VH-VL binders against q96il0. Designs and how they scored, part 346

Target 1, 167 residues: q96il0
Amino acid sequence: APERGAERRDTAPSGVSRFCPPRKSCHDWIGPPDKYSNLRPVHFYIPENESPLEQKLRKLRQETQEWNQQFWANQNLTFSKEKEEFIHSRLKTKGLGLRTESGQKATLNAEEMADFYKEFLSKNFQKHMYYNRDWYKRNFAITFFMGKVALERIWNKLKQKQKKRSN

## First folded at step 14 (VH-VL)

Design Zc21 (framework fv_ebrasodebart)
Fold by ESMFold2-Fast, scan of step 14:
Structure Zc21 (fold): chain C 167 residues (1-167), chain A 120 residues (1-120), chain B 108 residues (1-108)
Amino acid sequence: as target 1 above (167 residues)
Amino acid sequence: QIQLVQSGAEVKKPGASVKVSCKASGYTFTEYYISWVRQAPGQGLEWMGWISAHESYTNYAQKLQGRVTMTTDTSTSTAYMELRSLRSDDTAVYYCARDQNYLPRGHDYWGQGTLVTVSS
Amino acid sequence: QAVLTQPPSVSVSPGQTASITCSGDKLGDRFAYWYQQKPGQSPVLVMYEDSERPSGIPERFSASNSGNTATLTISGTQAMDEADYYCQAWRSSTAYVVFGGGTKLTVL
């Protein structure tokens, strides 16, 4: 009877099933949009007794990671679409089908693909330069707040040391 | 001083396209994103997407993918939002709003809004 | 798909404290923003980065963000505060920016 009473109040963290995440989370993961950005998510550690400044730094880093992920997801998607359009147009020019006789997707040789890569990089040059500028500014802001957190931690240690010396 | 001025109201038929402009003044245009946010009559705010001033970063709401295009003209400090294949449920006030591109400061200045009515 | 949930309406008497909530999964791990919109007008940013006030916004506006809930608090509420209030946060999987459904604040 006591065990049965205790069982009635069992809940998993975040109010989901205590034994397993929602069904879709328990199966093989197909991440949204991990295949597009090719970036691995970073899980930021939350310190015990996180200060407001530490929380702000963590949120800024999380937001910057999300911003970076979205940029590369969009860039990779654009690259893939334009690559397939280029291959399609070149195969039509040659009078070739989109598939080989074996049913595989038809491809172009390395020298033909080099033409595509050169043009893609050239037309995206400005876009990448301004992305780098914004990435620099975002990392400067993160570095600035990291410095503030470091100063806060030094100050807290000095306050604790002073308390010990006064004892 | 800081101001976003949008183009005037438009009435369109279903299936048509609309292009709304947003002219920025009083600040360095290239340091901010421009978001587009719409609001149907009596409804809440719906984010459509945003664009950096040099078009180096553009992201659209998933619901509007394939129908919306955002562009900028840095020489005139103007942002544009084009919505295609209009439907009656696209009737809304369309706002542009700025947000800083390297710090998460929120949408601190908004245009006056552009009413787009889709009717036959 | 992801949603920020706000109560559709909140009523207070002049001089009393109004509290408007905004709920979303792990919202306290993101920056929250608050906007005020009066009829026929554009939204106005009233709080950013959880608890920061823009220049020109009265000190009676404050906000917090923890766990799954962000809260906008208006102390000594005045008739001029009557408006719709929207929360906003950033989310990757919902195309980056998401707004709450809005709360109509009535001051009577």
Scores: ipSAE 0.612, ipTM 0.831, lowest interface PAE 1.3, mean pLDDT 82

Design Zc22 (framework fv_ebrasodebart)
Fold by ESMFold2-Fast, scan of step 14:
Structure Zc22 (fold): chain C 167 residues (1-167), chain A 120 residues (1-120), chain B 108 residues (1-108)
Amino acid sequence: as target 1 above (167 residues)
Amino acid sequence: QIQLVQSGAEVKKPGASVKVSCKASGYTFTEYYISWVRQAPGQGLEWMGWISAHESYTNYAQKLQGRVTMTTDTSTSTAYMELRSLRSDDTAVYYCARDQDYLPRGHDYWGQGTLVTVSS
Amino acid sequence: QAVLTQPPSVSVSPGQTASITCSGDKLGDRFAYWYQQKPGQSPVLVMYEDSERPSGIPERFSASNSGNTATLTISGTQAMDEADYYCQAWRSSTAYVVFGGGTKLTVL
């Protein structure tokens, strides 16, 4: 059996930070799906001469990825826990053991499991609404800073062009 | 007027539980997280955990996992922190503090603190 | 104990520049935050997101964060700045929060 805390603590930030981009990459790189969140981590490219504004953008994107990964890891753990509790509760009500005589996990029929899925989604509706709200706000902030970085790059290029013209 | 007002001091025996409240006012409670941070006499700040206003997300410090429970009541804009199986080294001032959940701005408003003394 | 290391004390004369450091592995890849705490009072946020200053915090407060070290700088230090200062990092809205051990700033 998984050791206490192993499945719950091996996702963020260490789980995301374990992969590395290819050696000659000059772009963001996408890794394999995380075990618990089932989301693909992104390793952000760090320019050689990163500006303070570019650094702030990278930190915001990294923090948002870690938040998103942790949210879905926790959601998946909650689902698994409540599913097991639901199955055990229903089997107890029916007077059945948790295991069949053959040693396999006892299970419920599709109709009973559909009731669980409906209840789980209903119970977590508000939680998902707030996740979507926060996801929207985070992406708006990231987009705003991406715009600021783009403007900074344009102004730096214009300043260099003007300097060459005056010289 | 943004305020976080905490419940009064508590004296508890080892093995007991304590539940501290933190009533928020002057802002939209549901737009912020509440952190709980404690400080033992003469010691530094120790983070205990974080809860969103609708309880959509809760995260606890590993050291306290299994002993701490954080909850909220949105109808009264109040956050709660319950610590169980108290030990003498749980003697501390317990603070609640707010932070934004979408853009981390730091803990910008803090409660006045609640002294919890654990003695036999 | 905290993963972030601060000097336990720093002493400056009035009008001098105080520098308080906070060290942690790859700290410069995370946002750093700074809090001021006076005896018997709650902490007060004085710097956020590495170098941003909240409304109401004097302009003499500034900060930076690079590599393994974040630094809080107080220029023209005043007697009223005497307090304990704590750094904070490893913060995402849903992940671990960690505080430095604290630095007692004495203005003599």
Scores: ipSAE 0.485, ipTM 0.753, lowest interface PAE 1.8, mean pLDDT 82

Design Zc23 (framework fv_ebrasodebart)
Fold by OpenDDE, second read of step 15:
Structure Zc23 (fold): chain C 167 residues (1-167), chain A 120 residues (1-120), chain B 108 residues (1-108)
Amino acid sequence: as target 1 above (167 residues)
Amino acid sequence: QIQLVQSGAEVKKPGASVKVSCKASGYTFTEYYISWVRQAPGQGLEWMGWISAHESYTNYAQKLQGRVTMTTDTSTSTAYMELRSLRSDDTAVYYCARDQHYLPRGHDYWGQGTLVTVSS
Amino acid sequence: QAVLTQPPSVSVSPGQTASITCSGDKLGDRFAYWYQQKPGQSPVLVMYEDSERPSGIPERFSASNSGNTATLTISGTQAMDEADYYCQAWRSSTAYVVFGGGTKLTVL
């Protein structure tokens, strides 16, 4: 009895870029594009005297980045899989093999692929709407905390100047 | 109101499988992850894995790899957790929990729990 | 797997302040969540994103983060606050959820 190969259900790639900046870095680093998401990861610098607001901002930015990485990694995987299935199905319907006479991978023309893209976008429309909504929410929150951190820094600088004038 | 309602208690023999259901209501099911967490009697919380309701991607705890399968039915807004090759140490209350959007972060809503007893 | 570390038990008198710590590697890079669990009940989220309080949670509950340590603080502790408390975080490298070992809070 042929051992039915356990269909390895594609575990979501842990889309966290393994990019590690130099240990002595005092600034944010941008890594190369991730192989799954095609997004460039940012490694955020942690200041020695990070305030609670700065920490919260950093954490929000980090999570938002990871959210984006995971979303696009998964989306790209799904896209690639469905694209391949579509091509195979269409070739089969045409009575064509998966390989040409020259041994190259058989492909569909641009018009046939346009149908795939339309169907894929239609199928994923709601998902993209939710993504966009959450993207705005996250970026609004980040922007809000950026403002708070900026105000805090200004206030701290003013206090330090006052203390220096009083001594 | 947001609710997660789980299936009833199960008694299983060693080597058997159990499938627990978690019906979600009061929110858009496909926008959230569902995590499964278990708690053995007198023990702490143990995370088992999560499933994305939108794409059905899964991530399982290393300890349970090969034995656990999580699935969702979007038409009924129901998550399922199947645990195979049950052992006595799998005796626990099993919880489903809702995670935040697109990330398996904090659990803001929990099911009532399902007791699974594995006994010879 | 790096487990979040909590004290196994904390005791406090009524009206006093209880503090429960949670320590873990890289906890300073991730948000901490806190759960209350009473005997025979499901866990309830009491704090999220280090210091945010869900609706319906009393103001006496607060939380903070310093470095790799999160702290849940209960001011004016009441008898009804007696429960097990768990911290939780999300691990970016594996996308795993990690719980602390839990802390039993006793109100004496």
Scores: ipSAE 0.624, ipTM 0.838, lowest interface PAE 0.9, mean pLDDT 89
Fold by ESMFold2-Fast, scan of step 14:
Structure Zc23 (fold): chain C 167 residues (1-167), chain A 120 residues (1-120), chain B 108 residues (1-108)
Amino acid sequence: as target 1 above (167 residues)
Amino acid sequence: QIQLVQSGAEVKKPGASVKVSCKASGYTFTEYYISWVRQAPGQGLEWMGWISAHESYTNYAQKLQGRVTMTTDTSTSTAYMELRSLRSDDTAVYYCARDQHYLPRGHDYWGQGTLVTVSS
Amino acid sequence: QAVLTQPPSVSVSPGQTASITCSGDKLGDRFAYWYQQKPGQSPVLVMYEDSERPSGIPERFSASNSGNTATLTISGTQAMDEADYYCQAWRSSTAYVVFGGGTKLTVL
């Protein structure tokens, strides 16, 4: 059985560590923030000899990321919509126009906006609590699959050692 | 024992709204999401969206965004799907189906379907 | 518009192997699911997690998913297997869940 080569550690300017064989990338990549969710997507590395169990783990991680991105994209859209509605409602109540003299969107000061943030957080408290519970369940599922992959790797090492001893 | 039971057939005029219910039994309602899937006569399955039991997560198909609303009532273990501004091409059988969401188990139980006919 | 492409029809003789494909860009990086639907009935899950069978689904049903293609295979096809078959997977840019167009399996 081929022995595992030592991996080289490279450090990026930001202090991020990288593990890779000399010739090829062997790690996940982090992309720029998504326009809607404002989360950075992880592009998962696919090993050349990926086992079926490793493939399932990767797919589960990918699906969890997409589930999470969709939640935050929808939440950010809802926040932006409700924020604009709040601003328009408050300006109308004060007898002010929706646009400034320069044509820019009229806005409220930080003190006025504190009312909106309190209302939004209060209104969405239960929603975010249950989102966190579902997020926990998804991460537990990922952790369980990671454990299965780790056990598979340990078993394969032991199997190879036993095979060599019995020769 | 696990069962999803949907409301009865509806006949609506264009421009009206319809609200279909899906009552779950035989499992812990709050542990699963409910997907809504429709099928026009002689056509394939079209996913409309899904909702978590506590309404903490709702995602709608882009084509239906703005016309569909999904809700739940955890006290009665019932999911609802409301479709507004009905058109003749909304005529379809509407299904609810459960999904475990955190594991790749698929839509393992489906309601019997609700025929919604949109005609003048 | 079709994210997942299936052949509209597949025909086999009783006892022969039926193969139904589902194609989509990088489909093998997502979990694939298969549903059987008989006339007037709700869909029934026949394969999940690419290659796993639910309890009650016969051993003659199997599936694979790699690259751009997922395949449902029915060995020793029986008359009772005549139905429409739909694949399902993810596509986050326009929808969370997408279905293939469906394949009518005829056992002649």
Scores: ipSAE 0.640, ipTM 0.839, lowest interface PAE 1.2, mean pLDDT 84

Design Zc24 (framework fv_ebrasodebart)
Fold by ESMFold2-Fast, scan of step 14:
Structure Zc24 (fold): chain C 167 residues (1-167), chain A 120 residues (1-120), chain B 108 residues (1-108)
Amino acid sequence: as target 1 above (167 residues)
Amino acid sequence: QIQLVQSGAEVKKPGASVKVSCKASGYTFTEYYISWVRQAPGQGLEWMGWISAHESYTNYAQKLQGRVTMTTDTSTSTAYMELRSLRSDDTAVYYCARDQPYLPRGHDYWGQGTLVTVSS
Amino acid sequence: QAVLTQPPSVSVSPGQTASITCSGDKLGDRFAYWYQQKPGQSPVLVMYEDSERPSGIPERFSASNSGNTATLTISGTQAMDEADYYCQAWRSSTAYVVFGGGTKLTVL
């Protein structure tokens, strides 16, 4: 019957998501860092009386978060891959194996790794600059919509106050 | 006046490559993305991919991955779309369109379209 | 795979209200856009940001987007509105840009 179906849906959530905000949350919720992007996702609370403008702000914030997570997931993957290639290349140059006698991954000291960081930053400088520009533009757009929502709320309070005076 | 002007029609044999150009004018080219959208005769719109003017972001439709390359030349405000290993089902009108992915503005200006015919 | 479904055709008489729907799972959580295409011409953006009109688009065009359905509404439909209409949304999880299959609006 419908009773058992409703109970199962409430007490036995479907899916294999390891991150999910509480069902009865009345506020935005911040989750643990994503494995790939290392960014903390925000799950936005949807009010029952969400205005069209508030909905647009939420959509914009959600799209910005997805864009940001995708960029950093790809960047972190690229960084890790190139870091491993750099370490392997430098160890080969020194005549050392990829593993220590104990079977652990061989590493480079901080001075040697500084060369990699300088090369990686130089190689990705233009990409990061344009990412930062786009990030500023996205934050400006979000701020602009937040301003519109604030004005809408002020206007609604003023209209409500005027109606109370008319009565 | 904002304009996107595309190169002329092309006729290609199967297995060949085609490179379509899209010259932008009337706006700051480097602040927008260019989408490529194609339309087979009598069919709907199919998104192929988009590219930022500085080539810092490029995303291609998965079904075209490996066959399409999008590039830009900021000195001439021109975007390019190259499609390789052409098949008869690649016959379509190819459009470029301006977009702004961080704002929900949509594809507000479109090129006139370039007919690419793939035939034996 | 993300898919946006539109009816293939809609017919109205001059002066009637035309309604064109676009359906997709959780479409109301994304921004919807609408394009008009006349034979032999490039598409023209007629609605963006769910319900906003670009400069030059008549006031008789309006739109909404909620739940799984976005709707383009043309009030007092005119012969000049006869065209193919396409919806579009951004879906970052599967494709950045997805177009609906298109709807032919006939004004008779």
Scores: ipSAE 0.538, ipTM 0.772, lowest interface PAE 1.5, mean pLDDT 83

Design Zc25 (framework fv_ebrasodebart)
Fold by ESMFold2-Fast, scan of step 14:
Structure Zc25 (fold): chain C 167 residues (1-167), chain A 120 residues (1-120), chain B 108 residues (1-108)
Amino acid sequence: as target 1 above (167 residues)
Amino acid sequence: QIQLVQSGAEVKKPGASVKVSCKASGYTFTEYYISWVRQAPGQGLEWMGWISAHESYTNYAQKLQGRVTMTTDTSTSTAYMELRSLRSDDTAVYYCARDQSFLPRGHDYWGQGTLVTVSS
Amino acid sequence: QAVLTQPPSVSVSPGQTASITCSGDKLGDRFAYWYQQKPGQSPVLVMYEDSERPSGIPERFSASNSGNTATLTISGTQAMDEADYYCQAWRSSTAYVVFGGGTKLTVL
């Protein structure tokens, strides 16, 4: 039971969008946006006679999707946290409370918020550049394996055609 | 030659903080992640988190969130792991290990390990 | 506690085939990795991406990954293969690394 409890807990971690594609699907399906990353997950179809190369491509695409989702979930969390800290810091500097008389969260005007956005973009510029580099490299690798899978499928089709001609 | 060299052993009291370094050489530092993995005496490997060399992607083990911070210095090709509010059960050998940032291939090179002993 | 389950120990005679399993929900949909660790030493990557062998690792090491189980196979096991073996995979929902509990391989 402890082993099963551990499996169950780690099978579907909390905070991830849940999506079940149709059982008869013969292609990939796109789910609703993840509430943390705001990206739509793709559930990859597993072919009946998946080759080792097709399996490798599917695992690579799955890992890339999860890497991408985790990056943006973390970025969105960081943005929200730093935005809130900036607002609280500025309100404290002005001697103002964190809530208005109406009980709403106190906010800064557009001119003050522009300072935050400029600072956030500036200090995250290099981070986003390296993210883009890695994203492009990952997609290049995926494209390369897609090409290998396509060639494998063409070769298999040609082998079947050659068998017919040998008869 | 690809190598990861870690800082020396540390002895700390409960409640203190420790910062372990991992200096990389022989490869393009910014193309790899650095994972931190610890191993308590006689126990298995426990992943603590990883960080991309340019800090664009960081992910920490949930149970260490709030106590661990990972950073890098690309000018010296060095990764750092700081663990705060140390407890006796944090006594372990701490390893750094690399994995490709754009296409994970497994942790192909590991540091020699840093023994951190937490005792009163 | 354990996301990836390994037997605590496996014993084999010299020259025989050792088989070490690693079980986890839908593990066969992820890449599995294997590490060898000898006493007082750092882990060494011995298999990556399910069945690929790093340069320098003997041909007697092979691996597979299907369904819920990844398997490391050591053919013609030698005394020098005696070590702790750990499997590793990415966790799908959090995109982070998880290790199996480890298997002590004893060569009698």
Scores: ipSAE 0.546, ipTM 0.790, lowest interface PAE 1.5, mean pLDDT 83

Design Zc26 (framework fv_ebrasodebart)
Fold by ESMFold2-Fast, scan of step 14:
Structure Zc26 (fold): chain C 167 residues (1-167), chain A 120 residues (1-120), chain B 108 residues (1-108)
Amino acid sequence: as target 1 above (167 residues)
Amino acid sequence: QIQLVQSGAEVKKPGASVKVSCKASGYTFTEYYISWVRQAPGQGLEWMGWISAHESYTNYAQKLQGRVTMTTDTSTSTAYMELRSLRSDDTAVYYCARDQSWLPRGHDYWGQGTLVTVSS
Amino acid sequence: QAVLTQPPSVSVSPGQTASITCSGDKLGDRFAYWYQQKPGQSPVLVMYEDSERPSGIPERFSASNSGNTATLTISGTQAMDEADYYCQAWKSSTAYVVFGGGTKLTVL
């Protein structure tokens, strides 16, 4: 039933924040940033008379969003983990404790951290290059379907005009 | 032309690790993800995770997080799946299957399967 | 087990229409895929992106996906269609790829 469906909460893709848009929404909704990916999820509006082609575009955009969010959630977690391991290793080498006397995490100076960033960038350069390739291809596919939807809408308007002129 | 060929059957003791290979041929390896899917005797398909050819994207099923590692070797167009700390309920046929990395067309080609038996 | 629910078995006579359902919360907002698996063989993709049919799959296979239910339809079912059928969708909250529990189609 529609009424029962209205009580359901919208669930964002795994690795992203969940959010519930306003019950009466006529447009796409943008939510708060995900804790892990730092990307804002988009909830797509579903019109009453959505065509099969429009539905396909919406599903493709949703899947691409989830793919993108999962990639960045994993990347951010990897960065944080490797950063902590690097700091821990360097502090051990220096004979320093992992915490300051105030209870804060001990950190390295900017020059020492530059070694980590250089190593991380070098290690992940190829990975980011292929991510960008796939991201561009995904956006090309979305653009292609957006074009098809636009042509469908133009054709439908032309058919309506032709019908009105005939009557 | 397009084919995924997996390594042979394995028999392991509980607590051991297994590493299954999947050699791809007949297509541009770097344009596809490789999924790993297992099937216990008489049971359904269970997705374990997938990996992009250049390891740019790797996502594991939450149930297996921490026990599974997927890797690739682009020079040989081969994907690998390593499962650690094996239990008797890991006994299954393990499949590799491809899907496009940029457009989800479904798993259109599958390997022949690798039977992994875990016995005590 | 699986987050997508399928009936465990469906039986039809040769030439009749077989209908296999796959149910999941808001499944119609995601792409559904269907696989055929015969005993001792690897799965074969028979339908993708809800209703698209791969090259080489007979026209008697069709599918739909709306609301909470995706349906695989086999018209004029033949003995060679006897197999296990699995639906698949993406579900990012638990896993990117999720399979249904499978349906055994028997042609008698």
Scores: ipSAE 0.589, ipTM 0.814, lowest interface PAE 1.4, mean pLDDT 83

Design Zc27 (framework fv_ebrasodebart)
Fold by ESMFold2-Fast, scan of step 14:
Structure Zc27 (fold): chain C 167 residues (1-167), chain A 120 residues (1-120), chain B 108 residues (1-108)
Amino acid sequence: as target 1 above (167 residues)
Amino acid sequence: QIQLVQSGAEVKKPGASVKVSCKASGYTFTEYYISWVRQAPGQGLEWMGWISAHESYTNYAQKLQGRVTMTTDTSTSTAYMELRSLRSDDTAVYYCARDQSHLPRGHDYWGQGTLVTVSS
Amino acid sequence: QAVLTQPPSVSVSPGQTASITCSGDKLGDRFAYWYQQKPGQSPVLVMYEDSERPSGIPERFSASNSGNTATLTISGTQAMDEADYYCQAWRSSTAYVVFGGGTKLTVL
């Protein structure tokens, strides 16, 4: 890059998600959409007696969320950049300026933009395929740990029933 | 058997570029990320960045942003790391290491390392 | 800031328990990993997901991660365990992967 590339990233990080659940919340809290990924961050509730399995599940879910946010932040940034380059190129070909008479950004009609969307989707097909594969694998891992946590909770309830009967 | 085999040692002048390769074997290349980690003589490990094997996801350490480029070649199961505008403080052993994309396994297999010496 | 702090060195006698700490803000909310590096060799993963052991790593290696501190514990320390040990974690700040500064374990 002609400009100092050291200050620019190839990918835009989703940033640090910091928000607080409502006072005395005993549940996960869902925040507003991140401006880069357009995904809603989740703040996970930590039980006082969190088991090792519950802790593993929470950490896996949190890392998966941050991985997902980073992917979509990068995808959205790439889309926006290529869209702007496409519009600029087409306007230059028509001999038009980048601004309208009102000073707003000049745009293309829906028919012209359809060409861009088709090219973008075709160009990124394999990338989205691999994303979907990794996303499903991550969710299968999460589901597996959720199942283990559920079985642990069932076992603990069965132990409680036995203890109550003997008491 | 799982292996990561790196290219040989390089001696470069300040301002030059170096490109290190890492050839993977024994596993499905496209299911893992490749991290690049360097270690200056007598110093600790410094993460440089990572790349997905299908190149859809790349993230570089902020300190190296603009100087480093990571790529892959799926047909040869090889990852590459190119570092430009070399300085004397870039003298280090450069490692590649794999990490799973969907499980938190850490860097379970490492290349043998490539010594890059930058001297005038 | 994504900084992991380790003591520069730890010394232990053969057969004794060695403890190596790794400290970082809210580190216990992330997975911690541990690597062993002997002179002239590549790092070797010795612990992953806080407390899991890879195949081939002796049972005398164990680890924990809670609050702000992760700990690698080597019981019955042997001369062959003498090495540099690095912790690693993921953070959502400026880097996805962060290494600690390393701890030189000496078995005297």
Scores: ipSAE 0.559, ipTM 0.804, lowest interface PAE 1.5, mean pLDDT 82

